VHH binders against q9vm92r272to629. Designs and how they scored, part 7

Target 1, 358 residues: q9vm92r272to629
Amino acid sequence: LEERMAFIEDYQQTQARSLLLYVREHQPAELISENGTIFSTTLDFALGKVKKMVRHAEHYSLDDARIKPPTPAEIVENQTFMVQSTDVLKSNAKFKVSEKVMAEYARLAGLYLDQIESLRPDYRWDGSRNLWILKPGYQSRGIGIVIRSSLDDILQWTSNNQNKKYIVQKYIERPLLIYRTKFDIRQYMLLTITDTKVSIWTYRDCYLRFSSQEFTMDDLRESIHLTNNSVQKRYKNKTNRDSRLPKNNMWSLDQFKNYLRIMGAPDGSWSKTYNGFKQNLVAVVMASLDETELLQNAFELYGCDFMLDEHYNPILIEINSTPDLSPSTEITARICPMVLKDCIRVVVDLPKNPTAAT

## First folded at step 15 (VHH)

Design n61
Fold by OpenDDE, fold request of step 18:
Structure n61 (fold): chain B 358 residues (1-358), chain A 125 residues (1-125)
Amino acid sequence: as target 1 above (358 residues)
Amino acid sequence: EVQLVESGGGLVQAGGSLRLFCAASGFTFDSYTMAWLRQAPGKRREWVAYITRYGNTDYADSVRDRFTISRDNAKNTVSLQMNSLKPEDTAIYFCAADTGWEVVYGESPSDYNHWGQGTQVTVSS
């Protein structure tokens, strides 16, 4: 129940940001009409919500434990806002305000968004559609993943699947694309536990996975928005997809680096990304260790999936404890056996011989 | 016995170039990531560059765009082309083998447990 409430709050906050983002990204004249059905109070509400977020981020810990149940009045207000904002975002409903007033709202929207994004950089990855991805807890290889925008749909889905563990995550609406196609990076991580001490290893090689379709937010099909090979193998590449993309929907790291060079990415962009991998993974592992009893002399190989933002910052989207190491493509046929072999070297050879090559 | 033999070092003026070589033997060369390390006087050994089995490379920020690592799997050799050398590049340079895994947290044997005797590179101002 608490988690549900927290999610609802997060969804509503996201909606507020989405509305403001929408307002920021459009010309005031495009947002208004004499016959507009949306009132300024909706904008006021959104601004207030984001302002509150800013205050919270500045002065309070973002601990979910502080989430209070909404009052009946707040519930009504939220409902009204959700309806009105949805009309704007999905149906292009217009505001019944003057252009001058709308311009001011746009200015304020920009200011408040900048403030909150400064405090929460991850919010920059959000678009205006307030999309969420639902993952079954038992899922492997992207099976059963759905993307939804409607709060009611999400809640209904969760209610209908109470017996199933699920994860709800904010969908990244503004990922870095390659030739207008969504991609992620599979990074391998090795955890070793020796004498109750944890070591985290990252593999210097990785590979990219592409969607078989051009990216668009107007179509939320899995063929467009998921990059897992298990999903994409079911689809044919669209003919309109850029020909420079691989048929097998995978790139080696070298191919990616070549792309970066072609695109004129700053020197060290990959290094930045890779360092970001390390930082993110260490953080996640450390966070999880507090809850886990450490096994002696254990190791685990993980496949970690990352997306990138426009600045080549990595976004961790998933960690897989049993990554698919099948040689499904020429790319995986190369890297997967190597990863395994090298894991053995780390786990078996090094302990036996500290002078073994790592 | 694992052997790594570095060569090509010497004295060079600032702005000059050197090419280092490493001959590897005693292990399956093409199965390992190869790296160059360096140790300056009074400083800790530091990573300079690596090249994976298939030729993927990366460099320390201090040498990026100036140094180029390459390998020849047929000859079991690794090379480091060093351009635009600076006095700060003065060090003993070591060739090392790596499995491709990097320790990012915890206690583990140092990355690059195998290296040769090194070759001295001295860059004069």
Scores: ipSAE 0.753, ipTM 0.899, lowest interface PAE 0.4, mean pLDDT 91
Fold by OpenDDE, last read:
Structure n61 (fold): chain B 358 residues (1-358), chain A 125 residues (1-125)
Amino acid sequence: as target 1 above (358 residues)
Amino acid sequence: EVQLVESGGGLVQAGGSLRLFCAASGFTFDSYTMAWLRQAPGKRREWVAYITRYGNTDYADSVRDRFTISRDNAKNTVSLQMNSLKPEDTAIYFCAADTGWEVVYGESPSDYNHWGQGTQVTVSS
């Protein structure tokens, strides 16, 4: 119940940000009409909500434990806001305000968004569609993944599948694309526990996975929005997809670096990305350590999936405890056996002989 | 017996270039990530560059765009081309091999599996 409430709050906050983002990204004249059906109170509500978010972020770590149930009045207000904001975002409903007033709202929207984004950089990856991704907790390989925008749909989905542990995550609506195609990076992580001490290892090699289709938010099909090989192998590459993309929908790290050079990315962009991997993974592991019983002399190999933003900052989207290490492509046929071999070296050979050559 | 033999070091003026060479033997060379490390007097050993089995490279920020690491798996050799050398680059340079895994948190018995005796690089002002 608490989790549900937290999600609802997050959804509503996201909606507020989405509306303000929409307002920021459009010209005031485009947002208004004499016959507009949306009132300024909707904007006031959105601004107020984001302002509250800023305050919380500045003073308090957003802990789900601090979420209070809304009052009946708040519920009604939230519902009204959701309806009106949805009309704007999905149906292009217009505001019944003057252009001058709208311009001021746009200014304020920009100001408040900048403030919250400075405190929560991850919000920059959000678009205006308030999309969420639902993943089965027990399954890997992209099976059963759905993307939804409707709060009711999401709640219903989770209710109907109570036996199936579903994870709900914000869908990244503004990822970095390569040739208009969605991609993620598979990074391997090794956790070792020795004498009750945890060590985190990252592999220096990784690979990229592409969608078989050009990216678009107007079509939410898995072929477009999922990058897992298990999913993409079922689809043919679209003919209009950029010819520079690989047929097998994978790049080696070297190929990616070559792309970065071609694109004129700053020197060290990959290093930045890789360092970001390390930082994110350490943070996530540390956050989970309190919840995990540490087994003596244990190890676990993870496949970690990252997206990138326009500045090549990594966004962790998934950690898999049983990553697919099958040689499904020429890329994975190279990296997967090596990862395993090297994992064994770390876990088995190194403890026995720190100077082991095998 | 694992052996790493570094060569190519010497005295060079600032702005000059050197090429270091490492010959490896006694292990499956093409299965390991090769790296260059350096240790300046009174300082800790630091990573300079690495090259994976398939040629993926990375560099410390301090040497990026000046140094280039390469390897020849057929010859079991790794090289470091050092351009635009600075006095701050003065150090003993070591060739090293590792598993490809980097410790990012916790304790590791060693940063690298093996390293040689090193070669002295001195850059004069």
Scores: ipSAE 0.779, ipTM 0.913, lowest interface PAE 0.4, mean pLDDT 91
Fold by ESMFold2, look of step 15:
Structure n61 (fold): chain B 358 residues (1-358), chain A 125 residues (1-125)
Amino acid sequence: as target 1 above (358 residues)
Amino acid sequence: EVQLVESGGGLVQAGGSLRLFCAASGFTFDSYTMAWLRQAPGKRREWVAYITRYGNTDYADSVRDRFTISRDNAKNTVSLQMNSLKPEDTAIYFCAADTGWEVVYGESPSDYNHWGQGTQVTVSS
């Protein structure tokens, strides 16, 4: 319940940022009308929300706020903002202010967005659509995942599916695209436990998985937005698809490195991205370990999914505890068996012969 | 018997070039990522480059753009072309068979299943 209230607050904060992003991307004259139905108080509310987010982010470790239930007056104010801002974002409703006043609001929107994005770099992945992805807590291989934009729809969806525990995450609206197509990167991780000490390993190879369709935010179909092979194998590739994309919707790491070279990425860009994978995975594992009872001489294999932003920074999407290692393409037919063989080289062969070749 | 035998080391002037070779036997060479490491006097062994079984390569920042690793699976060999050599490249260079995994946190006896005996490279001022 308390997590539901936290989500509602996150959604409302995201709506405020979405409105300011919309204002920043338009000329002031485009946003106003003498017959406008949207008052400047809606902009004041959005700016106030983002200002509070900046203040909180600057002082988070000193003043950890607990979520409090809103007062009836706050509920009405929030609801009024949500209605007004939705009319702007989805129905192109206009503000009833002068062009000079609107230009000042656009300047302030830019300032506050720059501040919060510098403190929370992950916010640069957001757009103005306030999209959220809902994932079942059970192993689904892409089944049951939906993308929704309406707060009421999200809350009703989770209520209608009470027997299933859902994870609600902000959808990344601005992923890196290759030839207008969404992709993710499957990276394997191995945890080993020896003498009550944990070691974290990352696999030296990985592969990319592409959507069968071109990316668009105007259509939320799974064939566009869910890059899982289990989902994508049910769909045909788009007619007139870019011929540089693989027919089987997978690239090896070598193919991706060649793409980076063709696009003029700085030399060593993959090494930087891979270091980001390592840093993200170490952080997540270390955050989890104090709640875990360690088993002596154990190991666990994980499939980790990443996206990239336009600067090739990694975005950790998911860590799968039961990755499918069945070959589905010639790329997975090479890599997946070797992941298992290389696990044996770490778990079995290293303990027996740590320096046998020297 | 598993063997990795390095060769091609020697003395070279700064700015010069040298090519190291590693001959592998006694294991399934094609299934291993292969690496070069080096150990300078008084320092710990450090990674130089690797090449996966699929031909993907990576390099330490200190040698990037100067060194090139390559492999010949038909001959079970790995080589390291070293250009624009500097005195700080002076070290014993080792060929190794990689587990395929990189330790990014914690303890491990080694990232590598098999090692060679090493070949000396000396770069004079």
Scores: ipSAE 0.564, ipTM 0.782, lowest interface PAE 0.7, mean pLDDT 81

Design n61
Fold by ESMFold2, fold request of step 18:
Structure n61 (fold): chain B 358 residues (1-358), chain A 125 residues (1-125)
Amino acid sequence: as target 1 above (358 residues)
Amino acid sequence: EVQLVESGGGLVQAGGSLRLFCAASGFTFDSYTMAWLRQAPGKRREWVAYITRYGNTDYADSVRDRFTISRDNAKNTVSLQMNSLKPEDTAIYFCAADTGWEVVYGESPSDYNHWGQGTQVTVSS
């Protein structure tokens, strides 16, 4: 129950931010009408919600952070907000306020969003659509993954599929695109355990995987939004797709670096991105080890999937404990066998004989 | 026997250029990441640049855009082109071989880098 209430609260907070993002991204005149049906109290509620989120992030209050069942009055307030805000976001319903009042709300929305995004940088990745991705609790290679926006639909879906133990994550609505196409980056990670100490390794080479279709939020099809190979291999590239994208939907790291140079990215952009991969992975692993038994002289190989934001900041999507290392393209044929060979060099050959050749 | 032999070091005036070479033998060169490191007197070794078997490069911030690492798998050589040299670049420069894995937390379970003897680079003002 507590997990469900936590998700409902997260969804409602995300709806508030989504409304404020929508207001920030539109001209005030576009949002209003004399015959508008949306009250300014809907904006006041969203601003208040975000203000409370900022206060919690700055003050670290345990009493304010715990999730408690809402009172009947709070249920009505939340319902009213959800209906009104959904009408704005999904149906272009208009506010009944003056343009001057709407402009002030737009200024406040920007201010509060900037404040919360400075405390939670991951919120920069959200759009105004309050989209969530639902994944089965097993590694499906894209099978059974759905994207939903309706709270009721999400709750019904998870209730109808409880035996699959779905994981619900906020969908990243503002990923970096290359030629209007979504991609992710496969980064390999190795954990080695010796003398009850853990070492974390990243592989210096990685590769990009592209969607077969151009990115749009108007269509939630998996062929557009799920970039893993097991999904994309079922689809053909659209004929009107940008011709600079690879036909096999993969780039080497060198191809990506060439793209960055052509686009005029700041010097050292990849180095900063890669350092971000390393920092993210260390943080996640260290958090997980608190709850994990360590086996002596063990190793584990992971496939880690990242996206980037518009400023080349890494967004960790998934850590896969059973990564596919099959050589499916000329790029994976180069990299995947060497990931394994180098793993043996780290784990087996050198600890037994430090001067042994590999 | 694994051997890495550096050459091309010497004395150069500030603002000048120098090209270092490293000849490798005794191992499968094209399956390793190659790197340059340097050590100034009284300081610890610091990483300068690496180049993976597939040509992916990275550089320390202090040398980015001034130094270029490259490799020739047919000749089993790696080189470091050093431009716009500064007195702070004065050091013994070492060639090294490593896997594609980079430790990012913790201590390596073994020292499995191969190192050359080094070549002195001295940059005068």
Scores: ipSAE 0.586, ipTM 0.831, lowest interface PAE 0.8, mean pLDDT 81
Fold by OpenDDE, fold request of step 18:
Structure n61 (fold): chain B 358 residues (1-358), chain A 125 residues (1-125)
Amino acid sequence: as target 1 above (358 residues)
Amino acid sequence: EVQLVESGGGLVQAGGSLRLFCAASGFTFDSYTMAWLRQAPGKRREWVAYITRYGNTDYADSVRDRFTISRDNAKNTVSLQMNSLKPEDTAIYFCAADTGWEVVYGESPSDYNHWGQGTQVTVSS
């Protein structure tokens, strides 16, 4: 129940940010109409919500983490806001305000968004559609993944599927694309436990996975928005997809680096990305260590999936404890066996011979 | 027995170039990531560059765009082309081999399990 309430709050906050982002990205004249159905109070509410977010981010205390139940009045206000903001974002409903007033709202929207994004850089990856991805907790390979924008739909989905543990995550609406196509990076991580000490290893090689379709937010089909091979293998590549993309929907790291060079990416862009992998993975593992019973002389291989932003910062989207290591493509046929062999060298050979090459 | 033998070091003026070589034996060369390390006097050994089994490369920021690592699997050799050398590049350079796994947290016996005796590179101002 508390988790549900927290999610609802997060959804509403995201909606507020989405609305303000929408306002910031459009010309005031495009947002208004004499016959507009959206009132300025909706914008006031959004601004207020984001302002509160800024305050909370600046003054985070453990005591503030307690979500208070909303008052009846607040419930009504939230509902009204959700309806109105949804009309704007989904149906391009117009505001019944003057151009001058709208311009001021746009200015304020920019200001408050800059503030919150400074405190929460991850919010920059959000778009204006307030999309969420629902994943089955223990299912790998993209099975049962659904993208939804409606709070009611999300809540209903979770209610109807109570037997299934679902994870709800904010969908990244502004990922880095390659030739207008969504991609992620599969990075391998090895955890070893020796004498109750944990070591984290990252593999220097990785590979990219592409969607078979061009990226668009107007169509939320899995063929467009999921990059897992288990999903994409079921679809044919679109004929209008860029010919420079691979038919097997995978790139090696070398191919990716070549692309970066072609595109004129700054020198060291990959290094930045890779360092970001390390930082993110260490952070996640450390956060989970308190919850995990450490077994002596144990190891686990993980497949970690990352997206990139426009600045080549990695965004961790998934960690898989049983990654698919099947040789499904030329790329995986090369890297997967090597990852396994090298794991054995680290876990088995090294303990037997500390001078063994790892 | 694993052997790594470095060569090609020497004295060079700032702005000059050197090419280092490493001959590897005693292990399956093409299965390992090869790297160059360097250690300056009084400093810790630091990573300079690596090249994976399949030719993926990366460099320390301090040497990026100046140094180039390459390998020849047929000859079991790894090379480091060093251009635009600076006095701060002065160090003993070591060839090393690893599996491609990098320790990012915790204890590892070493960043690299094997390295040679090294070759001295001295860059004069």
Scores: ipSAE 0.758, ipTM 0.902, lowest interface PAE 0.4, mean pLDDT 90

## First folded at step 16 (VHH)

Design n64
Fold by OpenDDE, look of step 17:
Structure n64 (fold): chain B 358 residues (1-358), chain A 125 residues (1-125)
Amino acid sequence: as target 1 above (358 residues)
Amino acid sequence: EVQLVESGGGLVQAGGSLRLFCAASGFTFDSYHMAWLRQAPGKRREWVAYITRYGSTDYADSVRDRFTISRDNAKNTVSLQMNSLKPEDTAIYFCAADTGWELVYGESPSDYNHWGQGTQVTVSS
């Protein structure tokens, strides 16, 4: 119940940001009409919500423990906001305000969005559609993943599938694309526990996975929005996809680096990305340690999936225990055995004798 | 004992070339990735070039297209061909063995990444 409430709040917050983003990205004259059906109170509500988010991000953690049940009045206000904001975002409803007033709202929207995005950079990747991805718990390979926009649909989906624990995550609506195609990066992480001490290792090599289809938000099919090989191998590459993309829908790190050079990416872009991997993974692991009993003399290999933004900042989208290490492509045929061998060396061989021949 | 011995450094004029060598012993060479690092006076040690045990290479942007790393597993050696040298390339160059895994948090029971004493490269203007 608490988790549900937390999600609802997050959804509503996201809706507020989405509305403000929409307002920021359009000309005031385009947003208004004399016969507009949306009132300024909707904008006030959105601004207020984001302002509250800023305050919480500055001074408080946005954890579930601080979520209070909404009052009946708040429930009604939220409902009204959701309906009106949805009309704007999905049906192009217009505001019944003057152009001057709308311009001011746009200014404020920009201001507040900038503030919250400075505190939560990940919000920059949100679009205006307020989409969420639902993943079955303890499942891998993209099975049962769905993308939804409607709060009611999401709640209903999770309620109807009570036998399966679902993870609900905000879908990244504005990812970095390569040749108009969605991609993610598989990064390996090794956790070792020795004498109740946790060590985190990252592998220096990684690879990219591509969707077989060009990216579009107008079609939410898995062939477009999922990048894992288990899903993409079921689809043929679209004929209109850029010819520079690989047929097997994978790039090595070297190929990616080459792409960065071709594209004129700033020097050190990969280093930035890689460092971002490390930072994100450490943060996630540390956040989980408080609730985990540490096993002595244990290790675990993880496959971590990252997307990138336009500045090559990584966005962690998934961590997989016991990742698929099958040699499904030439890329994985190379890197997966290496990762395994090197993992064993680090965990078993080197601790015994770092200078011994293996 | 793991040993990495660098050689080939020296004084060279800008635009010149040097070839560095590293002889490795005391560990299973072909099981490790190899790298060259350099440290200029007053600066932090920086990564220069990387070669995996399967032969893939990577370079720092500052040396890309000028430097070439290679390895000979039969001889337990790694080399760095440095062309078009610049004064900015002046540093002590270190050969390093790398497991492929980078410790990002915690403690390692031992240093799994080994490097030698280094060889001085000086590029005069």
Scores: ipSAE 0.644, ipTM 0.842, lowest interface PAE 0.4, mean pLDDT 90
Fold by ESMFold2, look of step 16:
Structure n64 (fold): chain B 358 residues (1-358), chain A 125 residues (1-125)
Amino acid sequence: as target 1 above (358 residues)
Amino acid sequence: EVQLVESGGGLVQAGGSLRLFCAASGFTFDSYHMAWLRQAPGKRREWVAYITRYGSTDYADSVRDRFTISRDNAKNTVSLQMNSLKPEDTAIYFCAADTGWELVYGESPSDYNHWGQGTQVTVSS
């Protein structure tokens, strides 16, 4: 129940931000009509919601962080907001306000969005569509993943599929694209355990995986949005796809670095990205260590999937505990065996236990 | 006994060039990635260049396009061609056998399997 209530609150907060982003991205005159059906109270609600989020983030209050069941009045107010904001975002419904009033709301939207985005930089990856990705908790290799925007559809899906252990994550609406095509980066991570102490290692090499089609938010098909190799290998590349993209839908790290140089990316962009991989992975592993039992002299190899934003900041998407190491291209035929051999280079360098020497 | 021996260091004028060599013995050289690192006076040791066992290379941004790492698996050597040298390139340069992995958190004896003793490079203005 608490997980469901937390998701509903996250969804409603995202809807408020989505509406304000929509308002910021349009001229006030485009958003209004004398016969408009949307009242300014919808904007007041969205602004109020984001203002509460700013207060919560600034103060770090535990009392403010706790989720309580909404009152009946709050339920009605939230439902009214959801209906009206959805009409704006999905159906291009217009506000019944003057252009001057709308311009003031646009100014406030920009102000409040700047405030929350400075406190939560990850919110800059969101668009106005309030999209969520639902993934099976089991090993699926991209199978069974769906993208949904409707709160009712998401909740109904969860209710209908309780035994599948779906996880629900906010979909990244503004990923970095290469030649108008979505990609992710497969980064390997190694955990090693000696004397009940854990060490975290990142592999120096990685590779990129591209979708077979150009990116668009108007079509949520897996062939556009799921860059997993197991998904993309089932599709042929569209003929209008940029010819500079690899036919096998993979780039080596060297190819990506060359692309960054050609596009005039700032010096050190890859170093910044890789440092971000390291920071993200350390944070996730540290958050999970208190809940896992560690075996002496053990190691585990993980496949980590990242996307990038337009500033080359990494966005951690997934950590796979049983990564596929089968060669599928000349790139994976080189890197996958090399990763395995290099694990031995790390494990062999583990210190010996003097007390266990006899 | 594993041994990495650097050579080719010395004094050079700014704008000049120098080529460092590293001779490896006591291990299967062609199965290791190799790296060059450097340590300037009063500074931490920093990575300079990396070459995989298959010949793919990477460089620190401060030396990119000026330095070239290469290897000769038949001779068990790795080299670093340093062009357009600057006074800030002054350091002791170390050859190392690399694991392919970077330690990000925790304790480990080293990021590198083996180290040389280093060779001094001094770039005068």
Scores: ipSAE 0.595, ipTM 0.808, lowest interface PAE 0.5, mean pLDDT 82

